# VH-VL binders against q09693r1to98: the designs that were tried, part 3

Target 1, 98 residues: q09693r1to98
Amino acid sequence: MKILASSTNYVLHNRLSNSQYEDARSKIVNFGGEFTNDAAKADYIFVNYSQINRVRRELRTIGTPLETCVSCKLIVKIDWLNEPKESLTPGNPYVIWH
Key: E = the ipSAE of ESMFold2; O = the ipSAE of ESMFold2 at other seeds; V2 = 0.75 times the mean of E and O plus 0.25 times the DockQ between their complexes.

## First folded at step 6 (VH-VL; framework fv_patritumab)

Design q2 (at its last look DockQ between E and O 0.85; V2 from the best seeds 0.00; counts 0 for: pae O 9.2 > 2)
Fold by ESMFold2, look of step 6:
Structure q2 (fold): chain C 98 residues (1-98), chain A 119 residues (1-119), chain B 113 residues (1-113)
Amino acid sequence: as target 1 above (98 residues)
Amino acid sequence: QVQLQQWGAGLLKPSETLSLTCAVYGGSFSDYYWSWIRQPPGKGLEWIGEIDHSGSTNYNPSLKSRVTISVETSKNQFSLKLSSVTAADTAVYYCARLGEYTWDYFDYWGRGTLVTVSS
Amino acid sequence: DIEMTQSPDSLAVSLGERATINCRSSQSVLYSYKNKNYLAWYQQNPGQPPKLLIYWASTRESGVPDRFSGSGSGTDFTLTISSLQAEDVAVYYCQQYYSTPLTFGQGTKVEIK
């Protein structure tokens, strides 16, 4: 059972090079997750930010404010994909919003 | 009206640890990211890393193994430590504010501190 | 890392004439969904820290004179000083903020001919 099985996942491209972004997409798929290009549909949103308020503002500027992301369970620092030892729960150190 | 004031030792020997502090006046400390940037004499600028008020950091991979950035939020201060310095670390070091929300350009800069590492 | 390359390294321009500085990134800094170029320009006067001139490739910071303009998109950008003044003698840097690490061009020195 893969650690992202049955999840829909979005990667916020801000602060990621094109290669970093594609690497994150590949890791999500390798971990059993589905990728979406629409943040509003995601269960998990992966970000290269440590502060939720900055993520909120960027999501608003791309037209998918967090308030419209009804499916979203967690916003997670992208580095979790490099070291996914622990399942994604609200208490996970990489989670910045739940 | 934001002002950044920086200080620290300007002359080091090889293998020592560089240590600089930046104090923030006239603005919100907790609403921004704070960065260190360096400029070797007569050369361009290199971003060292960033920190927010919660202590969360992001470092330039080229320096990550040697760099520590920390905050003292109660004093509106953040600091840089760079270990195991060599002559290649001789530069003017700037603290700077990353621009308002989601933007990563630098709108306010400290005066700079020249750090010289003896050869 | 996104490498930023400026040209020329230095240029001399007569007072009142146009100065043109080029900046090229090793990959696109255009976030096409938002249609924004993550590029800034700085002026560094002798003995001083850099000062922000332009962000989003073409937006002037408050207090920056109209003679400064930025243009370009994707990988190729230009800073133009339409009528050089004595106070414009400085080194100019481009910077990308599309991805970390944040990176700067090597600088372009502008002098009076």
Scores: ipSAE 0.042, ipTM 0.733, lowest interface PAE 6.5, mean pLDDT 88
Fold by ESMFold2 at other seeds, look of step 6:
Structure q2 (fold): chain C 98 residues (1-98), chain A 119 residues (1-119), chain B 113 residues (1-113)
Amino acid sequence: as target 1 above (98 residues)
Amino acid sequence: QVQLQQWGAGLLKPSETLSLTCAVYGGSFSDYYWSWIRQPPGKGLEWIGEIDHSGSTNYNPSLKSRVTISVETSKNQFSLKLSSVTAADTAVYYCARLGEYTWDYFDYWGRGTLVTVSS
Amino acid sequence: DIEMTQSPDSLAVSLGERATINCRSSQSVLYSYKNKNYLAWYQQNPGQPPKLLIYWASTRESGVPDRFSGSGSGTDFTLTISSLQAEDVAVYYCQQYYSTPLTFGQGTKVEIK
């Protein structure tokens, strides 16, 4: 099975060009993941930020604050999608929140 | 309240490595991204890249192969190295703080360092 | 990359008169939820670093005089100086922060006529 099989995934568009955003969506699908437009429904949230508090504020700004997300397992730096050889676990260096 | 002071060598020969340092005073180092921006004489501004206190970086793709930004959090300092310089790298180099928490506009700037690449 | 294009490149305005600077982005910088435009304006005096004037397209930074205002949405933005003062002679830049690389307009020089 593929590395993102059985996962629902959201990409935070901030700090991504439209082409970078679509590339990330394509990679998620190619890795077996489902895409969602609702951050609150995602298992994994991919972001172009290194600090969780920046992500928290942006999620609140879009109306899906992290504290209301029941499904969220990991928030992950988007660069992981470029080289996803390591599995997504709380100890993964690309993970900024778990 | 926040002050950025920058220094480094201002005259380089082609193929040398540009090296600049920025020190942050009077504010939180750990709550912000820190950036380098350059401006060729009489021209516009180009974002080089950014770093946070943990050493996580993001670079302009146009420069990524030659750029290294590093941090020394214990000193509240961050640095720029740009390898293999040419005359096209002649510019005033600024360090800057990314402003409002979580957003990428620049609210505090260093005074700038003119770097000239000549033979 | 999101390209930012300003017009005009140079503008001469009499003291006390209105100055208007346009900025266009190659892609929308509007996040439709909450109607947030990821657009900032800077003033750069000769020999000085840029100074932040406006963020979120229309929000003035603290200490910026109310004669400076920003407007527009999506791809088309305007900086207005309602009554030009001598200290407003500078180069003005727009900047998008919707995506990386962060990019600036080429600048608009404002002079006294």
Scores: ipSAE 0.006, ipTM 0.661, lowest interface PAE 9.2, mean pLDDT 87
ESMFold2 (binder alone), look of step 6: mean pLDDT 92; pTM 0.948

Design q3 (at its last look DockQ between E and O 0.12; V2 from the best seeds 0.00; counts 0 for: pae E 10.1 > 2, placed apart)
Fold by ESMFold2 at other seeds, look of step 6:
Structure q3 (fold): chain C 98 residues (1-98), chain A 119 residues (1-119), chain B 113 residues (1-113)
Amino acid sequence: as target 1 above (98 residues)
Amino acid sequence: QVQLQQWGAGLLKPSETLSLTCAVYGGSFSDYYWSWIRQPPGKGLEWIGEIDHSGETNYNPSLKSRVTISVETSKNQFSLKLSSVTAADTAVYYCARLGEYTWDYFDYWGRGTLVTVSS
Amino acid sequence: DIEMTQSPDSLAVSLGERATINCRSSQSVLYSSRNKNYLAWYQQNPGQPPKLLIYWASTRESGVPDRFSGSGSGTDFTLTISSLQAEDVAVYYCQQYYSYPLTFGQGTKVEIK
């Protein structure tokens, strides 16, 4: 069972180069996750930010405010994809919102 | 009570670098974003950019190539540098507190610093 | 960018009468599922920094007199001063915080007639 099995995942492109973005997409797929281009449909949103209030502003700016994400469970620092030793739970150090 | 005190040089020549500092007293520095806003004579308000305690910035695209905002967290201070100034940069410059990110309006303001760029 | 346009640029109002200031945004600042408008109003008295009056389009900041009220939704907003006082002579600005960059209206100067 892969660590992102049965999850739908979004990567916020802000503060990522195109190659970093595609690398994150590849890691999500390799970990068994489904990728979405629509943040509102994601279970997990991966971000290159440490502060939730910044993420809320960025999601609002791109037209997908966090409040419209009906399925979102966690917002996660993108570096977790490099070091997925612990499963994604609200207590995970990479989780900034739940 | 939160107080913002600002200082810096008020008279510049063209091509010099504007440099202003804002010190924050009486409140949490790390819970908020901090902004610079300017007001040219006889004109309205223009948001320049923002920074938080960790050094994370966001700049107005119209000024981004000339702006640096920095933070000295140990002193609860943040600073503005605007390079290559011209007469168009003459304005009153304010530092201000952004509310939490879900409240992106300015609830506390410094007194303002007039910066004049002579010709 | 979301452009904010105020009208009128200036108005003269007699003491004790109603002042009405309009603000229009180039696109909606309403998050409709929560019915929240990302709009603020500021007062700038002569020689002073701006002061926050209203946020979320209609919520009055603490310490702001109740003669100030905000209304409107989407792209069209109004600041109303129900009974103008001498101290209300100022320039008033609307500001959107829906998206970056944060932008202000050009201002409306309120004078005593």
Scores: ipSAE 0.007, ipTM 0.655, lowest interface PAE 9.1, mean pLDDT 87
Fold by ESMFold2, look of step 6:
Structure q3 (fold): chain C 98 residues (1-98), chain A 119 residues (1-119), chain B 113 residues (1-113)
Amino acid sequence: as target 1 above (98 residues)
Amino acid sequence: QVQLQQWGAGLLKPSETLSLTCAVYGGSFSDYYWSWIRQPPGKGLEWIGEIDHSGETNYNPSLKSRVTISVETSKNQFSLKLSSVTAADTAVYYCARLGEYTWDYFDYWGRGTLVTVSS
Amino acid sequence: DIEMTQSPDSLAVSLGERATINCRSSQSVLYSSRNKNYLAWYQQNPGQPPKLLIYWASTRESGVPDRFSGSGSGTDFTLTISSLQAEDVAVYYCQQYYSYPLTFGQGTKVEIK
């Protein structure tokens, strides 16, 4: 079973080039995950931020405040996709919110 | 009105460590990222790195092996250390505030400190 | 890294005339779902630190005169000074904040013809 199997994934485009965004999308698919353009429907949200408060502001700006994202399990630093050595759990060092 | 005041040694020998401090007045320290940027004489600008009040840093990969940015939150200060300097590190060094919360453009700048490394 | 390239390197313009500075990024800095270009412009007068002029490619910072305007999208951007004043003699830099590391153009020197 691939490491992102059965997950729906969103990538917050802020602070990513188009190339970095497409690379992240490709990695998600290669790891068995599904991609969504709607943050509110994602199980995992991948971000190029280290602080949750910055992510909260950006999500509110796009109309999907974190408080209303009922599907979201984890918000994860995008760099996890480069070397996914540890599975995504609340204790993973790349997880900034759970 | 936000003001950034900076200080540190302006003349270094090769292999020494550059050390600069920036103090922030008249604004919220905890709501922003704080950066160091350098400008060699007559040349363009290079972003060195950033830090927030909690000590979280992000460095330019070209300098990461030699740079340390630190924060003294109780004093509203942050500092730059650049190890193993050479003549190529001669520049005016600026501290700057990254704009509103999540935006990474620079709205307030210090006056700059010329650091000269003998060759 | 996103490389920022400005043109020309130096520009001489008569007082009261239009100055145009170009900036090109090596990849798009447009977040298209928000129509936001992560592009800023700075002015550096002689002997002074840089000063923010424009952010989001076209939004003037408070206190910046109307003669400064920014335009463009994606990879190609322009700073225009509609009527050059003596105090506008400076070096101008573009900067992307779309991705890390944050990078600047090499600068365009504007001088009086």
Scores: ipSAE 0.008, ipTM 0.638, lowest interface PAE 10.1, mean pLDDT 87
ESMFold2 (binder alone), look of step 6: mean pLDDT 92; pTM 0.948

Design q4 (at its last look DockQ between E and O 0.77; V2 from the best seeds 0.00; counts 0 for: pae O 7.0 > 2)
Fold by ESMFold2, look of step 6:
Parts: sequence; structure tokens; C-alpha cells
Structure q4 (fold): chain C 98 residues (1-98), chain A 119 residues (1-119), chain B 113 residues (1-113)
Amino acid sequence: as target 1 above (98 residues)
Amino acid sequence: QVQLQQWGAGLLKPSETLSLTCAVYGGSFSDYYWSWIRQPPGKGLEWIGEIDHSGSTNYNPSLKSRVTISVETSKNQFSLKLSSVTAADTAVYYCAREGEYTWDYFDYWGRGTLVTVSS
Amino acid sequence: DIEMTQSPDSLAVSLGERATINCRSSQSVLYSSNNKNYLAWYQQNPGQPPKLLIYWASTRESGVPDRFSGSGSGTDFTLTISSLQAEDVAVYYCQQYYSTPLTFGQGTKVEIK
């Protein structure tokens, strides 16, 4: 079973070129995850930020503040997709919010 | 107002390590990314990399193998090390603040430090 | 990487006349979800660090004279100085902050004709 099986995943486009964004989407699919274009519906949100307050501000500017994401379990640094050796848990070093 | 004060040695020999420090006064340290940017004499600007208060870094891929940026959050300071310098690393080096919240433009700059690498 | 290209490299303008500087990005820097262009302009006087003039492509930083204006969207941007003053002699840079690495245009030198 693939490491992102049964998950719905969003990629925040900020600080990613179009090429980097599409690469992240492809990795999510290759790892068995479903992709969503709506951050409020995601289980996991992948970001190119290390600071949660920057993510909160950007999600607000696109109309999907973090408070509206009922299903969201983790916000994760996007670099985890390059080396997903451990499952995503709140203790994972790439997780910035849970 | 926010002020950035920078210092470090200005004359190096080839193969030495460039080392600069930037101190932040009159503002929050923890809400921003902090960057190093360089400008060779008579040329344009090159972003070197950034760091936040937790020590998380992001480097320009063109320099990544030689660059270390570090932070001393208790002193509101961050530092640049560039290893194995050559004459091509001669430049004015600036520290800069990346704008307020989710904005990566540079609203405050240090005055610059000319670093010359002799031949 | 997003490449930023400015034109011209150098521009000579008489005092009181209009100066126009162009900046083009290799991909769009407009984020459609918030409808903002992640584009800034800087002024660099000789011997000084760059100074922020404009962000979001068209928003003037506090204290910047209204003769400076920014326009454009997507990939094509313009900095206009409506009536050049002596203190406006400088090099001007555009910068994208849409993605990392953060990148600058090569600069446009503005001089008095």
C-alpha cells in the first residue's frame, strides 16, 4: 500500500514555480494520494514554508483560512515528498502544524 | 524603525571562508525571513539564501554547496559563511529583511560590506 | 528558476521628462487566487543599498514620491518616473517573489541626458 494511500492532499502554490508545483502533484499521485484544489478539503497541506504563521496568512488571502479546514490533519514542508521514508505523523520533522 | 547592522572581514585570500554577521535592531526578529544578497562591483543583485528564527534555511542552488547561513536568535543576529572563495566572490554583501508576513520582497537592507578576494 | 529581464540596460532622460523601464518574467508572477502580482521595484543610488519603491507591481512603499508608478501584470511590468528629478539618477531593479530562488532583473541605469 502506498505511503499516501487514503489521503486527500493540497499543495500551496506560494514560493513554488509552476514546474515545482507540478512535480509535487506528480509525487503525491505516485505515492497513492488523491489531489484536491481546495485546501479546506485536504487531509494534508504541503507548503514551501517553515513558519506556520506565514501559511495561515496565505491561506486566508486565498479564501480558505485554516480554521475552515475540518479534515486537515497536518501541514507539511513540501520537501517531505522528496524523501518520504517515514509516514506522516505529528512527530515527523517535516510537519509544521498538527 | 528597523535597522540592520552588518560586519565582517573585508579582505580575503583565495580558498578562505567569507564570514559576515547581521544584527537586527528596532523590530521583531521572529516574524520574518532574513536574507543575504550580493552584488559584484558594477553588476546586478544575486540572492544567496534565507533563514528564519528557528534556523530553517533555503539557499540559491547556484551557491548551495558552499553556503551556510546561521542564526543566533537570542542576539537577533544571523550570519553568512561562504567557503572556498575565489576572485569571482568579490562583491558587496547585503543582509536584508524579507517583507512582513507572506511577502518575500526586501523592505530593509544593511549598508553593505565590500568583500574583496585577492588574486 | 524565474528569469527577470529588464530593458533598456541604460536610459538617458532630460530633467522633467518621463522615464520608462520594462521588466519581463520568464513565467507569470500573478497568483490567480488572490489576484496579486509578486513583483517589486528597487532604486539603488551610487554607494548605497537598494531601496524598495514598489511592491505588488503597483503599490508604492511609504515615503516614495508619486512620480514613481508601477504597472503591468503576469509577465510584463513597467516602472514609470513621470517627471525625472536629479535625485532619481540611479540603477533600478525589478524582483519577483513568486517562487524561490528569489531573482532580480539585471538593472536599468537611469541618467540625465
Scores: ipSAE 0.039, ipTM 0.739, lowest interface PAE 6.8, mean pLDDT 88
Fold by ESMFold2 at other seeds, look of step 6:
Structure q4 (fold): chain C 98 residues (1-98), chain A 119 residues (1-119), chain B 113 residues (1-113)
Amino acid sequence: as target 1 above (98 residues)
Amino acid sequence: QVQLQQWGAGLLKPSETLSLTCAVYGGSFSDYYWSWIRQPPGKGLEWIGEIDHSGSTNYNPSLKSRVTISVETSKNQFSLKLSSVTAADTAVYYCAREGEYTWDYFDYWGRGTLVTVSS
Amino acid sequence: DIEMTQSPDSLAVSLGERATINCRSSQSVLYSSNNKNYLAWYQQNPGQPPKLLIYWASTRESGVPDRFSGSGSGTDFTLTISSLQAEDVAVYYCQQYYSTPLTFGQGTKVEIK
């Protein structure tokens, strides 16, 4: 079973070039995940931020405050997609919120 | 009104480590990202990297292997170390604050510190 | 990396005349979900740090005279100085903050003709 199987995934575009964004989307699909353009429906949100308060402000800015993302399980630093050697769990070093 | 004051050694030999510190006066230290930016004499601006109050960093890939940015939150200070310097690292180094609502344009700048690497 | 290219490299403008500086990004810096262009402009006088003039492509920073204006969207941006004054002789830089690494244009030197 692929590492992102049965997950719905969102990529926050901030601080990503278009090529980085498309690369992340491709990796999500290659790892078995579904992609969504709606952060509120995602199980995992991938971000180019280390500080959760920055992510909260960005999500609020686009109209999907973290509080409305009822299905969200983890917010994850996007670099995890480059080498997903460890499963996504709350204890994973790339996870900034759970 | 926010003010950034910076200091550090201005003359280095090749292979030494550049070390600069920026102190932040006024405003909130914890609500912003803080950057280092350099400008070789007579040339343009290059973003080096950024840090927040928790110590989380993001570096320009062109310099990443040689750069360390750190924070001393209790003093409202952040610092730059650039290892293995050469004459190409001669520049004015600026510290800067990102703008309103934690966006990555720079609304306050330090005065700049000229760092010269002798050859 | 998003490359920022300014034109011209330098320009000479008579006092009181309009100066126009162009900035082009290698990809769009417009984030369509919030309709914001992640672009800033800076002025740098000799021997001084850069000073923020414009952010979000067209919003003037507090204290910046209204003779400075920014326009454009996507990949093409313009800084306009409607009536050049002596203190406006400087180098001007555009900067994208859409993605890291944060990058600047190479600069445009504005001189008195």
Scores: ipSAE 0.037, ipTM 0.727, lowest interface PAE 7.0, mean pLDDT 88
ESMFold2 (binder alone), look of step 6: mean pLDDT 93; pTM 0.951

## First folded at step 7 (VH-VL; framework fv_patritumab)

Design r1 (at its last look DockQ between E and O 0.13; V2 from the best seeds 0.00; counts 0 for: pae O 6.0 > 2, placed apart)
Fold by ESMFold2, look of step 9:
Structure r1 (fold): chain C 98 residues (1-98), chain A 119 residues (1-119), chain B 113 residues (1-113)
Amino acid sequence: as target 1 above (98 residues)
Amino acid sequence: QVQLQQWGAGLLKPSETLSLTCAVYGGSFSDYYWSWIRQPPGKGLEWIGEIDHSGSTNYNPSLKSRVTISVETSKNQFSLKLSSVTAADTAVYYCARLGEYEWDYFDYWGRGTLVTVSS
Amino acid sequence: DIEMTQSPDSLAVSLGERATINCRSSQSVLYSSNNKNYLAWYQQNPGQPPKLLIYWASTRESGVPDRFSGSGSGTDFTLTISSLQAEDVAVYYCQQYYSTPLTFGQGTKVEIK
């Protein structure tokens, strides 16, 4: 089955060009994932940050602090979408929060 | 000890582009975010935006349409360009270091560069 | 944006007396997940860049004298200088780092009476 099957996915737009953002959305769909515009509903949040506390700041900025995402399993560096060779687990090198 | 040294042209005419550079000494360039902040004469401070070593930026929405922050990682330098300036852009411009992780306050500052836009 | 409002705009305090500066944010800067107030204070002497004094609302930066203290939570914060010295004549700014854009108060000028 597809690597993101049965997942709901959000992409944080910060530090992405519009084309990078749309590319990430397309990859999520192509990998079988569902895209959401609401970070609070996501299983996975994809980000262009290496530091979790910067992600927390931006989630606060958009009004969806991390604690409101009850379903969130992982926050993942967006580059994983380019090379999804390994499944998403807490030990994955692209995961910055679990 | 971290030191920030900044330079650039201080006198501009309306419609010109402001251009400033900040060089970072005595610390890790790649482990921190770097910011530009401005202060109009006799007024408070305004955050312009931030950049990291990869060149990725986050800007104050109030200035985003006119601002470009860029980085020269090999030289440990970052720069500010502000296009289409007016007299309202007259200010002292500071470069500063944004702290680690949750520490989004500014612990090291450049000396500032007064930029005056004639009218 | 989170607006930061300081009071008073200026104050004059006798040497050795206590100076009190207030800062109010338009929304809470207390993050419940870590129970920290995302609030900093800066001192700016004439012709110089701001200097960090206090972060997390009440933690003194290294090298800052004991006479400086910060207090408050949520939306209301105070910087106190317990015994004003001549070198403390400056403008003081609060800053929130709870969300972007990062924003500062308008400043409070402290002078000796």
Scores: ipSAE 0.319, ipTM 0.823, lowest interface PAE 4.1, mean pLDDT 90
Fold by ESMFold2 at other seeds, look of step 7:
Structure r1 (fold): chain C 98 residues (1-98), chain A 119 residues (1-119), chain B 113 residues (1-113)
Amino acid sequence: as target 1 above (98 residues)
Amino acid sequence: QVQLQQWGAGLLKPSETLSLTCAVYGGSFSDYYWSWIRQPPGKGLEWIGEIDHSGSTNYNPSLKSRVTISVETSKNQFSLKLSSVTAADTAVYYCARLGEYEWDYFDYWGRGTLVTVSS
Amino acid sequence: DIEMTQSPDSLAVSLGERATINCRSSQSVLYSSNNKNYLAWYQQNPGQPPKLLIYWASTRESGVPDRFSGSGSGTDFTLTISSLQAEDVAVYYCQQYYSTPLTFGQGTKVEIK
């Protein structure tokens, strides 16, 4: 199975150019994941942040506070998509929240 | 304690680009987010945007089309560029640090730089 | 955007008397996850940058005199100076950090009567 098989994935656009955003979306699909435009429905949220409280702030800004994202399992630094070497688990170095 | 020193040109003509620099002393540059904030004479404060040591930025939507914040991590410096200025951009510009432990109040401020856009 | 509205725009208070400044946000800045109000207060003395006084609505920053106190929750907040001193002549700003853009109140000027 592909590394993102059976997952629903959201990309937070903050701090990404439009090109970087579209590239991340393409990588998710290529890795077998489904893309969603609704953070509240995602299993994984990919972000260009290293600090979870700033991610929480931006999720509040878009009207989807992290607490309403009941399906979310991991928040992941977006660089993981560039060359995924290890599967996404809470211990993965790119994971900033679980 | 942390000190922020800022500099840049104080007088501009309309349509020019505002350019300011802030240097950080006495603290960790890489562990914090850094901001620019402005205050027109006799008026309140407006957040312009933020940057971290990697160069990732987040801007106030009201200014996003004209603003570039940049970082020179090797010098512990960050800079503001605001393009296509008008008289409405006349203000004191401050650099500031977003608070310790990832919270978004501003605990250290530069002294401010008055930028005047002439007619 | 969360709009921050202060009242009054200015006030004059006799030395040693109480000054009260109100701040209202257009949306709640209380985050249910940690039960904290994402609100700060700043003092700006003439010719100086703003200085942080209060964060989390009621927590005093280190070195701030205890005559400064903050209160309120949700959308309505108050900064109180219990016994006004001459050095307290300044403009005071509230600021929310609940969401971006980070926004400030328009300021309240405090003067000696």
Scores: ipSAE 0.256, ipTM 0.807, lowest interface PAE 4.8, mean pLDDT 90
ESMFold2, look of step 7: ipSAE 0.276; ipTM 0.809
ESMFold2 (binder alone), look of step 7: mean pLDDT 93; pTM 0.951
ESMFold2 (binder alone), look of step 9: mean pLDDT 93; pTM 0.950
ESMFold2 at other seeds, look of step 9: ipSAE 0.087; ipTM 0.741

